# Ledger of designs, part 135: VH-VL binders against q9vpl3

Target 1, 224 residues: q9vpl3
Amino acid sequence: RGKINIQRPKAPHYERARVVAVTQPKYPELPKAKSCFKTRAERTQQQQENPYNEIIAREVRNWLDHSRLVAFFHLSSITADDIFRVRVQLHKQNLHLKSYGSKIIEQAVKNTRYEAIVPLFHSNHCIVFSPDPEKTAALLRIVRRVPQMVLLGGIVEETMLSRNQLVAYAQMPGLHAVQAQLVQTLSQAPGHLIQQLQAHQNSFVQVLDVHAKNQMNEETPKST
Key: E = the ipSAE of ESMFold2; O = the ipSAE of OpenDDE; V2 = 0.75 times the mean of E and O plus 0.25 times the DockQ between their complexes.

## First folded at step 6 (VH-VL)

Design s73 (framework fv_ontamalimab; at its last look DockQ between E and O 0.29; V2 from the best seeds 0.00; counts 0 for: pae E 7.6 > 2)
Fold by ESMFold2-Fast, scan of step 6:
Structure s73 (fold): chain C 224 residues (1-224), chain A 121 residues (1-121), chain B 112 residues (1-112)
Amino acid sequence: as target 1 above (224 residues)
Amino acid sequence: QVQLVQSGAEVKKPGASVKVSCKASGYSFTDYWINWVRQAPGQGLEWMGWIDPSDSYTNYAQKVQGRVTMTADTSTSTAYMDLRSLRSDDTAVYYCARDEGIYDSYYFDYWGQGTTVTVSS
Amino acid sequence: DIVMTQTPLSLSVTPGQPASISCKSSQSLLYSDGKTYLYWYLQKPGQPPQLLIYEVSNRFSGVPDRFSGSGSGTDFTLKISRVEAEDVGIYYCMQSIYLPWTFGQGTKVEIK
């Protein structure tokens, strides 16, 4: 608070699984087969397509079709003022920050080569679009000020890139770098790429925990 | 082509203030952060803080927190560091440096020539 | 704060011979993104520091190929394959994994 801290946000204390299991009553998971016993009204409500969602999904698909750079971020709690400042900075670089619901993302990428990205959007997220892939370095430099935005991965020239691959791409000059990254990424299986992105998210949480522990350990100076 | 040019040497008495300038050229000033690093005579490098010229966001090292103000003037592509309540241990060469790092990395690719600040009676 | 420790503090080298400088960090500089946030700078006499190596092993533009960086975790090395007169100065390692950014004490390299 007060000033932007490049250090990751303070990590909340996480309860161990055993403590969570005891304090949070769990009901057994229902297999999809048992969902067939839902009432007709519940099924209609659950399955009904909102025409508004289809319109927005087309907008998302249009952004994907016309953007040579797409970056995916996890978004932690952030104020409206802070996100508006980020939008302004990004817009100056022809980078367009958008937030869409997971269902809309799923509808937009259904039956496309990008269908594998859907799991990335089950939590709070945002997406940055640009027609210019050379703006990747500018994008990543701007989001350095925004610890609430954590890079998950992206798409460059219609090719899926992990976080590490996208960061590496940002450090390379021009067309030759794009060709090199495309060769590497084309070898990635969707499951393997998603696993790498998920592992990175878990590593991020671990880094926050380590940082919090290190800060607390350093916070034992004897006051004079 | 990329250059950072700093203001000239200053001699100050304890309790005074000093304002060091760093004029950038050869690149888009608002696209890169400016860090300030000082070096006491015969000693190593000590990070003091940074400023993002695009929106004037700053972060300062604990040792100078409350005594330092960093600003940037985009019309002249110049960053400033104002250090108040000077003590003899503030005697150092003060450098500005451009931050080239990508995403969550930070490193200094080009440095100013340095400004000597001497605090003595 | 992360403490950066360099060894040796001073090194005298015959021209054309190799030199090696070690840097140790008080905690790992490997981040969750798989990158290691370690950098090397050279400060020549009367000049500002200049970037030599970024992210452990990458040479900055214009840096001669006789300079190489290596290492992982907490232990890092800067090597000069053949030291030349223009390489005289003080070498610093730096970490930028966590604020505040911290530097090693410096290693003075001199020619015999």
Scores: ipSAE 0.344, ipTM 0.665, lowest interface PAE 3.1, mean pLDDT 80
Fold by OpenDDE, look of step 6:
Structure s73 (fold): chain C 224 residues (1-224), chain A 121 residues (1-121), chain B 112 residues (1-112)
Amino acid sequence: as target 1 above (224 residues)
Amino acid sequence: QVQLVQSGAEVKKPGASVKVSCKASGYSFTDYWINWVRQAPGQGLEWMGWIDPSDSYTNYAQKVQGRVTMTADTSTSTAYMDLRSLRSDDTAVYYCARDEGIYDSYYFDYWGQGTTVTVSS
Amino acid sequence: DIVMTQTPLSLSVTPGQPASISCKSSQSLLYSDGKTYLYWYLQKPGQPPQLLIYEVSNRFSGVPDRFSGSGSGTDFTLKISRVEAEDVGIYYCMQSIYLPWTFGQGTKVEIK
């Protein structure tokens, strides 16, 4: 009795195969969840109508309006733990790290002076807000330790700055320091002028004194 | 004026440790990183590592990893470099340098006068 | 490690004449931000190094205008338009884009 190779069953006779093929229950393909095929446009429209997004957008606007320093970062493969650590460090400096979706940002800045920032938000991003523009240097120093945070640009005193401009701004001495330096320089200028003027006078007096001494020495008769 | 003043020359035996100090003045000590660079006699410059005095964050060059410890005392505005297990090839002038760089820029704008460390049997 | 190669290693210059030092890196020092992280230092005899040029072409504060830096990618040049006696020392290029930071071998500039 030949061992029926159960692994390669003989194909049924052609007619039987046809009947079996026609009588095979066509199980309706489970409707591929339509939700996965929502066009980008449909997804965008649904997100725009979410009242929650409006609330968050309002929050973003509020942060933008009350911040004198805003910095935009791209996040490259950063862990939640790393973000938390950075957030804590930033918070100690009164720097507030926030993350928002691109759509929320777009909604938040629509028809505002900040609309130009929208192109910066194509991927995972975070924003750092501060009421103090003098904290720019502190911000950049903190993020030096976080290579996953890539500076894209920022807003300082309502002025949009490129990455390089923001870095340059951070390297500048604070306004007060510059003012102090200016005052110091200005205060030294008169002193220097006086010194220079006095130097010439003193030199002249010295020359006169030497001349007077020489004349006195010539007038002292050698008492033979 | 920004100044970095280092400790005096040291003579050590092989296997010993040396601790070099760098006292900073004329600026906010915690706002700038301190780097250490050494120079063997007649040789070039070798970067050893940096420290952020604000929280003692450090990064060491692989060549000295495990033998070097950088510390900072904010109360005295002094950075320290401790090098252990000294070898003859550690004979060099050691410099502390302030890192003026911000964000992705790293460069040294002010340097200490250098500390000569001689390792001799 | 990034290898920084300076040429020449020694240069004797007559006062008032120009000098040129080349620095080549084993990899590009241009970063995605458009900055190039090359620096030039001068170490005068018996002194610590001092910063001359940062980011290829920017003169550090107090550096005379006779010093100029140029270059891109992997090839960089430091030029001294008129060498003075005070310019004697060893010049080093440095990269700070890849850890560890590395220096060139140094170029000794002497006055003829």
Scores: ipSAE 0.322, ipTM 0.692, lowest interface PAE 1.3, mean pLDDT 86
Fold by ESMFold2, look of step 6:
Structure s73 (fold): chain C 224 residues (1-224), chain A 121 residues (1-121), chain B 112 residues (1-112)
Amino acid sequence: as target 1 above (224 residues)
Amino acid sequence: QVQLVQSGAEVKKPGASVKVSCKASGYSFTDYWINWVRQAPGQGLEWMGWIDPSDSYTNYAQKVQGRVTMTADTSTSTAYMDLRSLRSDDTAVYYCARDEGIYDSYYFDYWGQGTTVTVSS
Amino acid sequence: DIVMTQTPLSLSVTPGQPASISCKSSQSLLYSDGKTYLYWYLQKPGQPPQLLIYEVSNRFSGVPDRFSGSGSGTDFTLKISRVEAEDVGIYYCMQSIYLPWTFGQGTKVEIK
């Protein structure tokens, strides 16, 4: 059955300090002679809920806008010590582990191309963000040791990828490394090498385009 | 060109230990796991365990748990398997194999040549 | 542990004829990610094993197209459409869905 953890149940590594920093709003408590007066508690609660949700949604949008790699995982039950260890290992590789409520995700991706990710967040989940798409292999290597994290798919260079496409992407060399090799070659060589560069880049783009098209064209299992 | 080169054959007595080396070349050693697989004479293949060279994370098959230690030296790109308290049924060819170190990909794409370990009195 | 059962254990084939090897697992190798963790290896005489087929049906780099894999769930098949002398050896299926990773008993293929 589930784990019973009676030791250190309120570890300092949780986001409790963050909540305390946000929880001290003050309002003047003076009576007013206005006929549509609400109680101070009701007004305060409504205002705090709405601003808090929008602040977190902006955080998610900022992560999505500044991350060239985003990976989505289903998260099974995991101890606080285990998730902390994973977060530290990921952080060493510039991989940032986050979790957000589905309502906040819906707000963050509304009117964007990423609205399709919302159903992934109706169950227990986590997200990994990184500016470095070359770190996809490192991400997948780290989470191999964490059976509680089940890869669902991701976004690489603003393209939605299935989990199989993301794994295939992890096997490819980094675009920067390929570009550096070709720039050095081009500075030394005639125009025939420029044609070879375009062919290699076209084949890489074609692989990503085929995977994206196949993802968009997926049919139900009852199709033959 | 990926290559795994293992140490030479060993003859040991029961109760001794053996340490097999596996030197990797042609790839980034810390990006892939190393698995150990053995094959007793006339028998099939048996997985023994793995090591992640990047942080020495290991997992051992239950049958050899407590008798085996797998290590990696990143400065020489060499993995080691140390099997202790040898028994006659440990006589086998021992292989190292490279494992795709990615979330969904647990297969062995490149293998060492094998190291014959013979345990006899 | 997942038991992998191969049939036949030995196969003698006339050159140029097809060969078929069956592998059955004691539980489904289809994982929740939609992938099936079934692999085929060939161990030629005097050599270490080498990968032939990954994830049921995908040929590894350099594997001739006369090799094909098929199957789903618990039942898998490796086919050689036209057996050649270089195909002699022992064929193993392997699962890597759950630890410990396990192999079939092997199928020895030889030319008669």
Scores: ipSAE 0.032, ipTM 0.521, lowest interface PAE 7.6, mean pLDDT 77
ESMFold2 (binder alone), look of step 6: mean pLDDT 93; pTM 0.939

Design s74 (framework fv_anetumab)
Fold by ESMFold2-Fast, scan of step 6:
Structure s74 (fold): chain C 224 residues (1-224), chain A 121 residues (1-121), chain B 111 residues (1-111)
Amino acid sequence: as target 1 above (224 residues)
Amino acid sequence: QVELVQSGAEVKKPGESLKISCKGSGYSFTDYWIGWVRQAPGKGLEWMGIIDPSDSYTRYSPSFQGQVTISADKSISTAYLQWSSLKASDTAMYYCARDSGIYESYPFDYWGQGTLVTVSS
Amino acid sequence: DIALTQPASVSGSPGQSITISCTGTSSDVGGYNYVSWYQQHPGKAPKLMIYEVSNRPSGVSNRFSGSKSGNTASLTISGLQAEDEADYYCSSYDSSSTPYVFGGGTKLTVL
């Protein structure tokens, strides 16, 4: 962006600024407000170095470090009541639904094995964490009922899995099959995995676009 | 010994109500979703909808949304398909089938024998 | 409408191999590894033959195999036998309109 705000009037020159200041109501002065008038560059730097973002990024790293199951979802429009119901069902299974901004996730995974996941979070998203990878089947059964949550992929036992691989993991009959799948997945380049995850995301976006276009072209039920 | 047993054939007139059943046995009924599939005479298979018997969550095909009601009673391991008002076009074989999938509407691994519904005046 | 396209019929002789195609879009066959195949004999309920593109349930002959390339899934039957004569339906998860769609079906004739 950087588009000029055409509604903002030109700042008054020094003489006019002083006249305007005299005619405006005055509020009690706050010491921090006086000392904290910053240039654009200083504001930009402070936003990049925001302590709040680093604290939340550390929280995300803690979730990643202490979770043996992490699942990534694209999140379509959903009501607060509906997502709350899903969160409650997941919590009963020791599954923790979280949502974080893309910049916070980027900060959390920068210089880690999971840096490749960042592109998944450029649109609406949420993440489910659990210390128990055996809960993958329970997770999928619950989110199967939530069409607004579309599985993109995940991390199981520190191994990145595509959507199809995570679903296959949930259906595996035993330990040997699980180990074989994880070994196979470990041989895949991170770029290849991200391409597969992006393909699933792009397919979903394309489906939503087609659905929206079809709705625009069809008569509404009220007009029948 | 997984088995799905459906209710017997029905002959009805247009405008009448009907409720057919599908009883599961030999497995934990609430662990699997039950789907309903329609097959008109001489035609192919058409998916109608599916139910999670654990709490009666349902999803319907757009073609059957509002036309039928799918329900289940987990205390007797039985799923139901119901019409409030039958039409001649409802004449078909109706199958129930167990969904073996953990996620998105997976394969139907066991099928009921089918219930033939004939609607004529 | 039929969402997945299958040939109306296919034929072969005993001992031959035949292939039945199932073509969809990126929102069903192309987007997911959730293609199933069902066999239906006249007057009988369908039987699951293949799931997740290429997996066989217990009790299904290894003469039946499945594969997928792009938006097209295929069922291959090797060493054709008389009892293979049936209608075959493909199915898939569909993210666009219904969670589940069937193909139009293919009648297999042997001999």
Scores: ipSAE 0.445, ipTM 0.695, lowest interface PAE 1.8, mean pLDDT 80

Design s75 (framework fv_anetumab)
Fold by ESMFold2-Fast, scan of step 6:
Structure s75 (fold): chain C 224 residues (1-224), chain A 121 residues (1-121), chain B 111 residues (1-111)
Amino acid sequence: as target 1 above (224 residues)
Amino acid sequence: QVELVQSGAEVKKPGESLKISCKGSGYSFTDYWIGWVRQAPGKGLEWMGIIDPSDSYTRYSPSFQGQVTISADKSISTAYLQWSSLKASDTAMYYCARDWGLYDTSYFDYWGQGTLVTVSS
Amino acid sequence: DIALTQPASVSGSPGQSITISCTGTSSDVGGYNYVSWYQQHPGKAPKLMIYEVSNRPSGVSNRFSGSKSGNTASLTISGLQAEDEADYYCSSYDSSSTPYVFGGGTKLTVL
């Protein structure tokens, strides 16, 4: 398998992160004058026309082609400091956490056997890559402490696995031959696999709805 | 092959300290988490907390946070449940169980035989 | 909801099928596929019968099956046998305040 040559990501400046957090808008509309920000629609249009998008899509394809383990996660609200700590912990295990826009992912996997994963990325997401599939257990142990990251599924040895299949893979002995045989046994047709992945995603959305409603109720104190 | 062996029954008075143990064998101890489950006489199962023996990361049920301490010694493949000051309400059967569920798919695949703790004056 | 709701008792005759329900909320049973079922005989430690809603560990009879619909998980025992008489507990991940919660337990009587 080829070598991955992507530079290590750098942590954001602390003061910059604090300013962004404090000024996070409650309303989705951005001011037109004096703001360098665009609406979501305008940003999406600019991204599709931006030559840099193809460069990032090629980077994603390179990660997919040269990783024997790829895991997909839904990502809930998390601070820059917390996600940085997770990245550091994962990096120690040769696990590389990346986040890409949905359109970039779609562009990267278009016309590949992995095109079916696109629906997983319509909400906030992140992906973990590794050249070593034996690190699946280490990945899951680390992420177990990060409730903001919800496992959706993955790809092991070029085989798409549901969340349950990936967990089953992680529970097996660390012998590569045994694990490779297990992957073949656990794999299913892409259509059925997507249904299984979607089921878990839908279950998580229900949990988020409950949390959102609880937050709204808690945030409606008496005006007095 | 896989076995969890717990320490023997204890009879204590209120205010005394106690530490019970759960020794794992037949598997790589640091590859699995150890949970503690309480069962009061004639009642159901209550999850107390869980520990990752690789670095002693712990997570507790809100009902037991601050009431007990969970620890582990990976060199002897043993997890512990400890009280600084016992109450009569701590009278129960205590089970340790191995959590094979990676990530948040927690389930207990092997259980210890249980340690009966009786606290009476 | 800290405790999951199970019927206190259920009964059946040898050869029949019985179902035990486990009802929670969208923050536990309804929100996740992390439902487990445990069998406990008097004076013994619990034994895992079902994990992740419908999966059986090696050594567990095919007569035991699990399912989930909305906020309710179900354990079904087909071809009921005398040795199935025990207490059954469901368990689920809980995203609210405690990460793991048990049901109140169901006593199965085989008559």
Scores: ipSAE 0.076, ipTM 0.541, lowest interface PAE 4.5, mean pLDDT 77

Design s76 (framework fv_anetumab)
Fold by ESMFold2-Fast, scan of step 6:
Structure s76 (fold): chain C 224 residues (1-224), chain A 121 residues (1-121), chain B 111 residues (1-111)
Amino acid sequence: as target 1 above (224 residues)
Amino acid sequence: QVELVQSGAEVKKPGESLKISCKGSGYSFTDYWIGWVRQAPGKGLEWMGIIDPSDSYTRYSPSFQGQVTISADKSISTAYLQWSSLKASDTAMYYCARDTGIWDQYYMDVWGQGTLVTVSS
Amino acid sequence: DIALTQPASVSGSPGQSITISCTGTSSDVGGYNYVSWYQQHPGKAPKLMIYEVSNRPSGVSNRFSGSKSGNTASLTISGLQAEDEADYYCSSYDSSSTPYVFGGGTKLTVL
């Protein structure tokens, strides 16, 4: 049984509210005077940042600042029941699954050391946060059972790691001092992961699709 | 020292039930998965299935789904492979092997010594 | 389905280098870097020699090396020794049917 985070709004709740808004009955037409001739002040107010987005962006920054483990995933189509089951498994290991819109993530990481991750979130995605980097192995064991989640990369001890580097880190959970040294040894320039994805975007999309499809073939889906 | 120790050789008749064991030592048993691999006399290796001992999650090869049951008892760091009704074609060496269980890692780093199962009349 | 293709046997003399091939398809060997190699002495359990195409576990001699080109992975043993005489199996991830698929095995004879 997953608990509602009463101190922080969740992205799934935000997405559900947005879906409801989109499916609402059609509204009557806007007043003609305002539709045709927006003043500079009215345009400025309309362009003002959504307060909800700013609050969520602050939440994302807080998670990034207080998490020693952050993992980024591509998320294929998944049922509410299935994602809830995954959240319960993750929560037992002090791993917190969050999903945020790409615009909110961009706003959250703008002018931070993590700005390079923005391109990873232009498709359906989710992020797992934990204060404990020793949980990386536990995280990836849970994810191995979830064919809809495909690892893109992560951050361990404030160091950007590629998919392969994060997997390598997971196999050596040992002593914290040794883990810290390994993170430094395995680390690449912050742009390296992005460069690999952008340089080979067609190949990456094909590999990601094949990997997701292959993972689904490995596991029997809930719906037949 | 990390090791997997398997139960002793078995000689059975067709139709009999059998349960063989694989005990892990020298590591945290619930932090790794245990796979089972079959090797018929003079033949190659054939993957049967795998278990996560932390919650007994299992996955089977299509060839072995419904033919065997894999289970584990984490309190004694032991995984099991079981048949309800043996066939002569089940005669083989059976190995257990440790898998990281980690996404994108598909190899077995520590192997048990093997359990020879002979099924004949 | 069909196991990965390995030669049934290979032979060499002490001090020579030999290579064992392992051929699959784009859905296993060619599509991923998940190739591992196992050494099996007669009557003994398999031992992991190479994982993820080219990585060696702690305790495995640097005489053993792995590589991959297209749909074919290779295990190379340099400075061949009598103790290397064994059966060698390749394995790869195969998401079309099972997470593990094995090659048919190669018997290495040291003459």
Scores: ipSAE 0.480, ipTM 0.730, lowest interface PAE 1.9, mean pLDDT 80

Design s77 (framework fv_anetumab)
Fold by ESMFold2-Fast, scan of step 6:
Structure s77 (fold): chain C 224 residues (1-224), chain A 121 residues (1-121), chain B 111 residues (1-111)
Amino acid sequence: as target 1 above (224 residues)
Amino acid sequence: QVELVQSGAEVKKPGESLKISCKGSGYSFTDYWIGWVRQAPGKGLEWMGIIDPSDSYTRYSPSFQGQVTISADKSISTAYLQWSSLKASDTAMYYCARDYGVFDSYAFDIWGQGTLVTVSS
Amino acid sequence: DIALTQPASVSGSPGQSITISCTGTSSDVGGYNYVSWYQQHPGKAPKLMIYEVSNRPSGVSNRFSGSKSGNTASLTISGLQAEDEADYYCSSYDSSSTPYVFGGGTKLTVL
């Protein structure tokens, strides 16, 4: 299903996590942990899923479902102060920087249309979410000042894009970019009438743009 | 009117400290980054570094890292460029410039008039 | 990092068109659409003429236009006028350790 236009995902219901707490791995009691070896049953118990991971995975799924722009980054070593400043700049543009562990991301996207992104998160990473795909250019302008963040790719309007494709998308005009994608999808089916109509629209827009530029930059010719 | 006004020309001796200023007016100072650009006599433009006045985050060119300090005081809309110990090779025109637009477009749209720093014995 | 390459000088006559090139690598000019051009008259601060390859700031004549092909950006000045005589600098974002890089500058002479 398509993404819902909401400001942010709803917080998970934490009450249910308490009910399953009895099955959670018991953390070592420090310094009173005496055994150097764990029995098979104890190792199995400690390998059981952490319920906090499921709560956070649900949050990740909500971000994916409610964001029309998702960008994936490799993240090199960065201080907490530096990443905080980046978050503030992004937030001013309705862009939301999130960091999640790779296991949580895998759990969140397993058996969803997003499962193909899992290999991107086997190293240090972060994700930027936005409900507004027109903010792609603003995103790229902000993050290029952060050498620790390297763009890997993204998802725009439910379509996975490579790094180069996302950069190209950012360089397209706003409304025309969306319109071009819709026309391209329709034109892949039989029918050339839509292409003809779009060509007329594009020619008219180009004429208006050229006329506006000529009017603004027209100089009184030097009299000879 | 949007403008950046820099402090006046300085004449110093090697080893002296110096702090020059760049005051913004006519816009929200913390919404834009301020860069510093150096131009040695008869030479081209060199980017030195940049500061976000909202939290004083700085980024320096490798050539100037450790040689100068960039700072800002957002309460008076002023950015600074400072040397602890000047060298004759620091003789240059120094410009401050505002990064174009709220989105940090890597273009400097408003420039200060420049501060000439002369370092001689 | 390698600085952007510009011709040291170009010349033209009033009314002609001239083009100034700015050549970098895939880590700067070629990789991103964040090329800017600055005009500097003697004794004056630089003035932004073009940003993001081809956009003009408010108040800049449309006689100035920018373009890019591969690793080379170009500034074109049409209808050349005497007051266009100045030094021109390109700059780009640089994805290698230095976020900004300037070109060496081009002296435009109007004869």
Scores: ipSAE 0.006, ipTM 0.456, lowest interface PAE 10.2, mean pLDDT 75

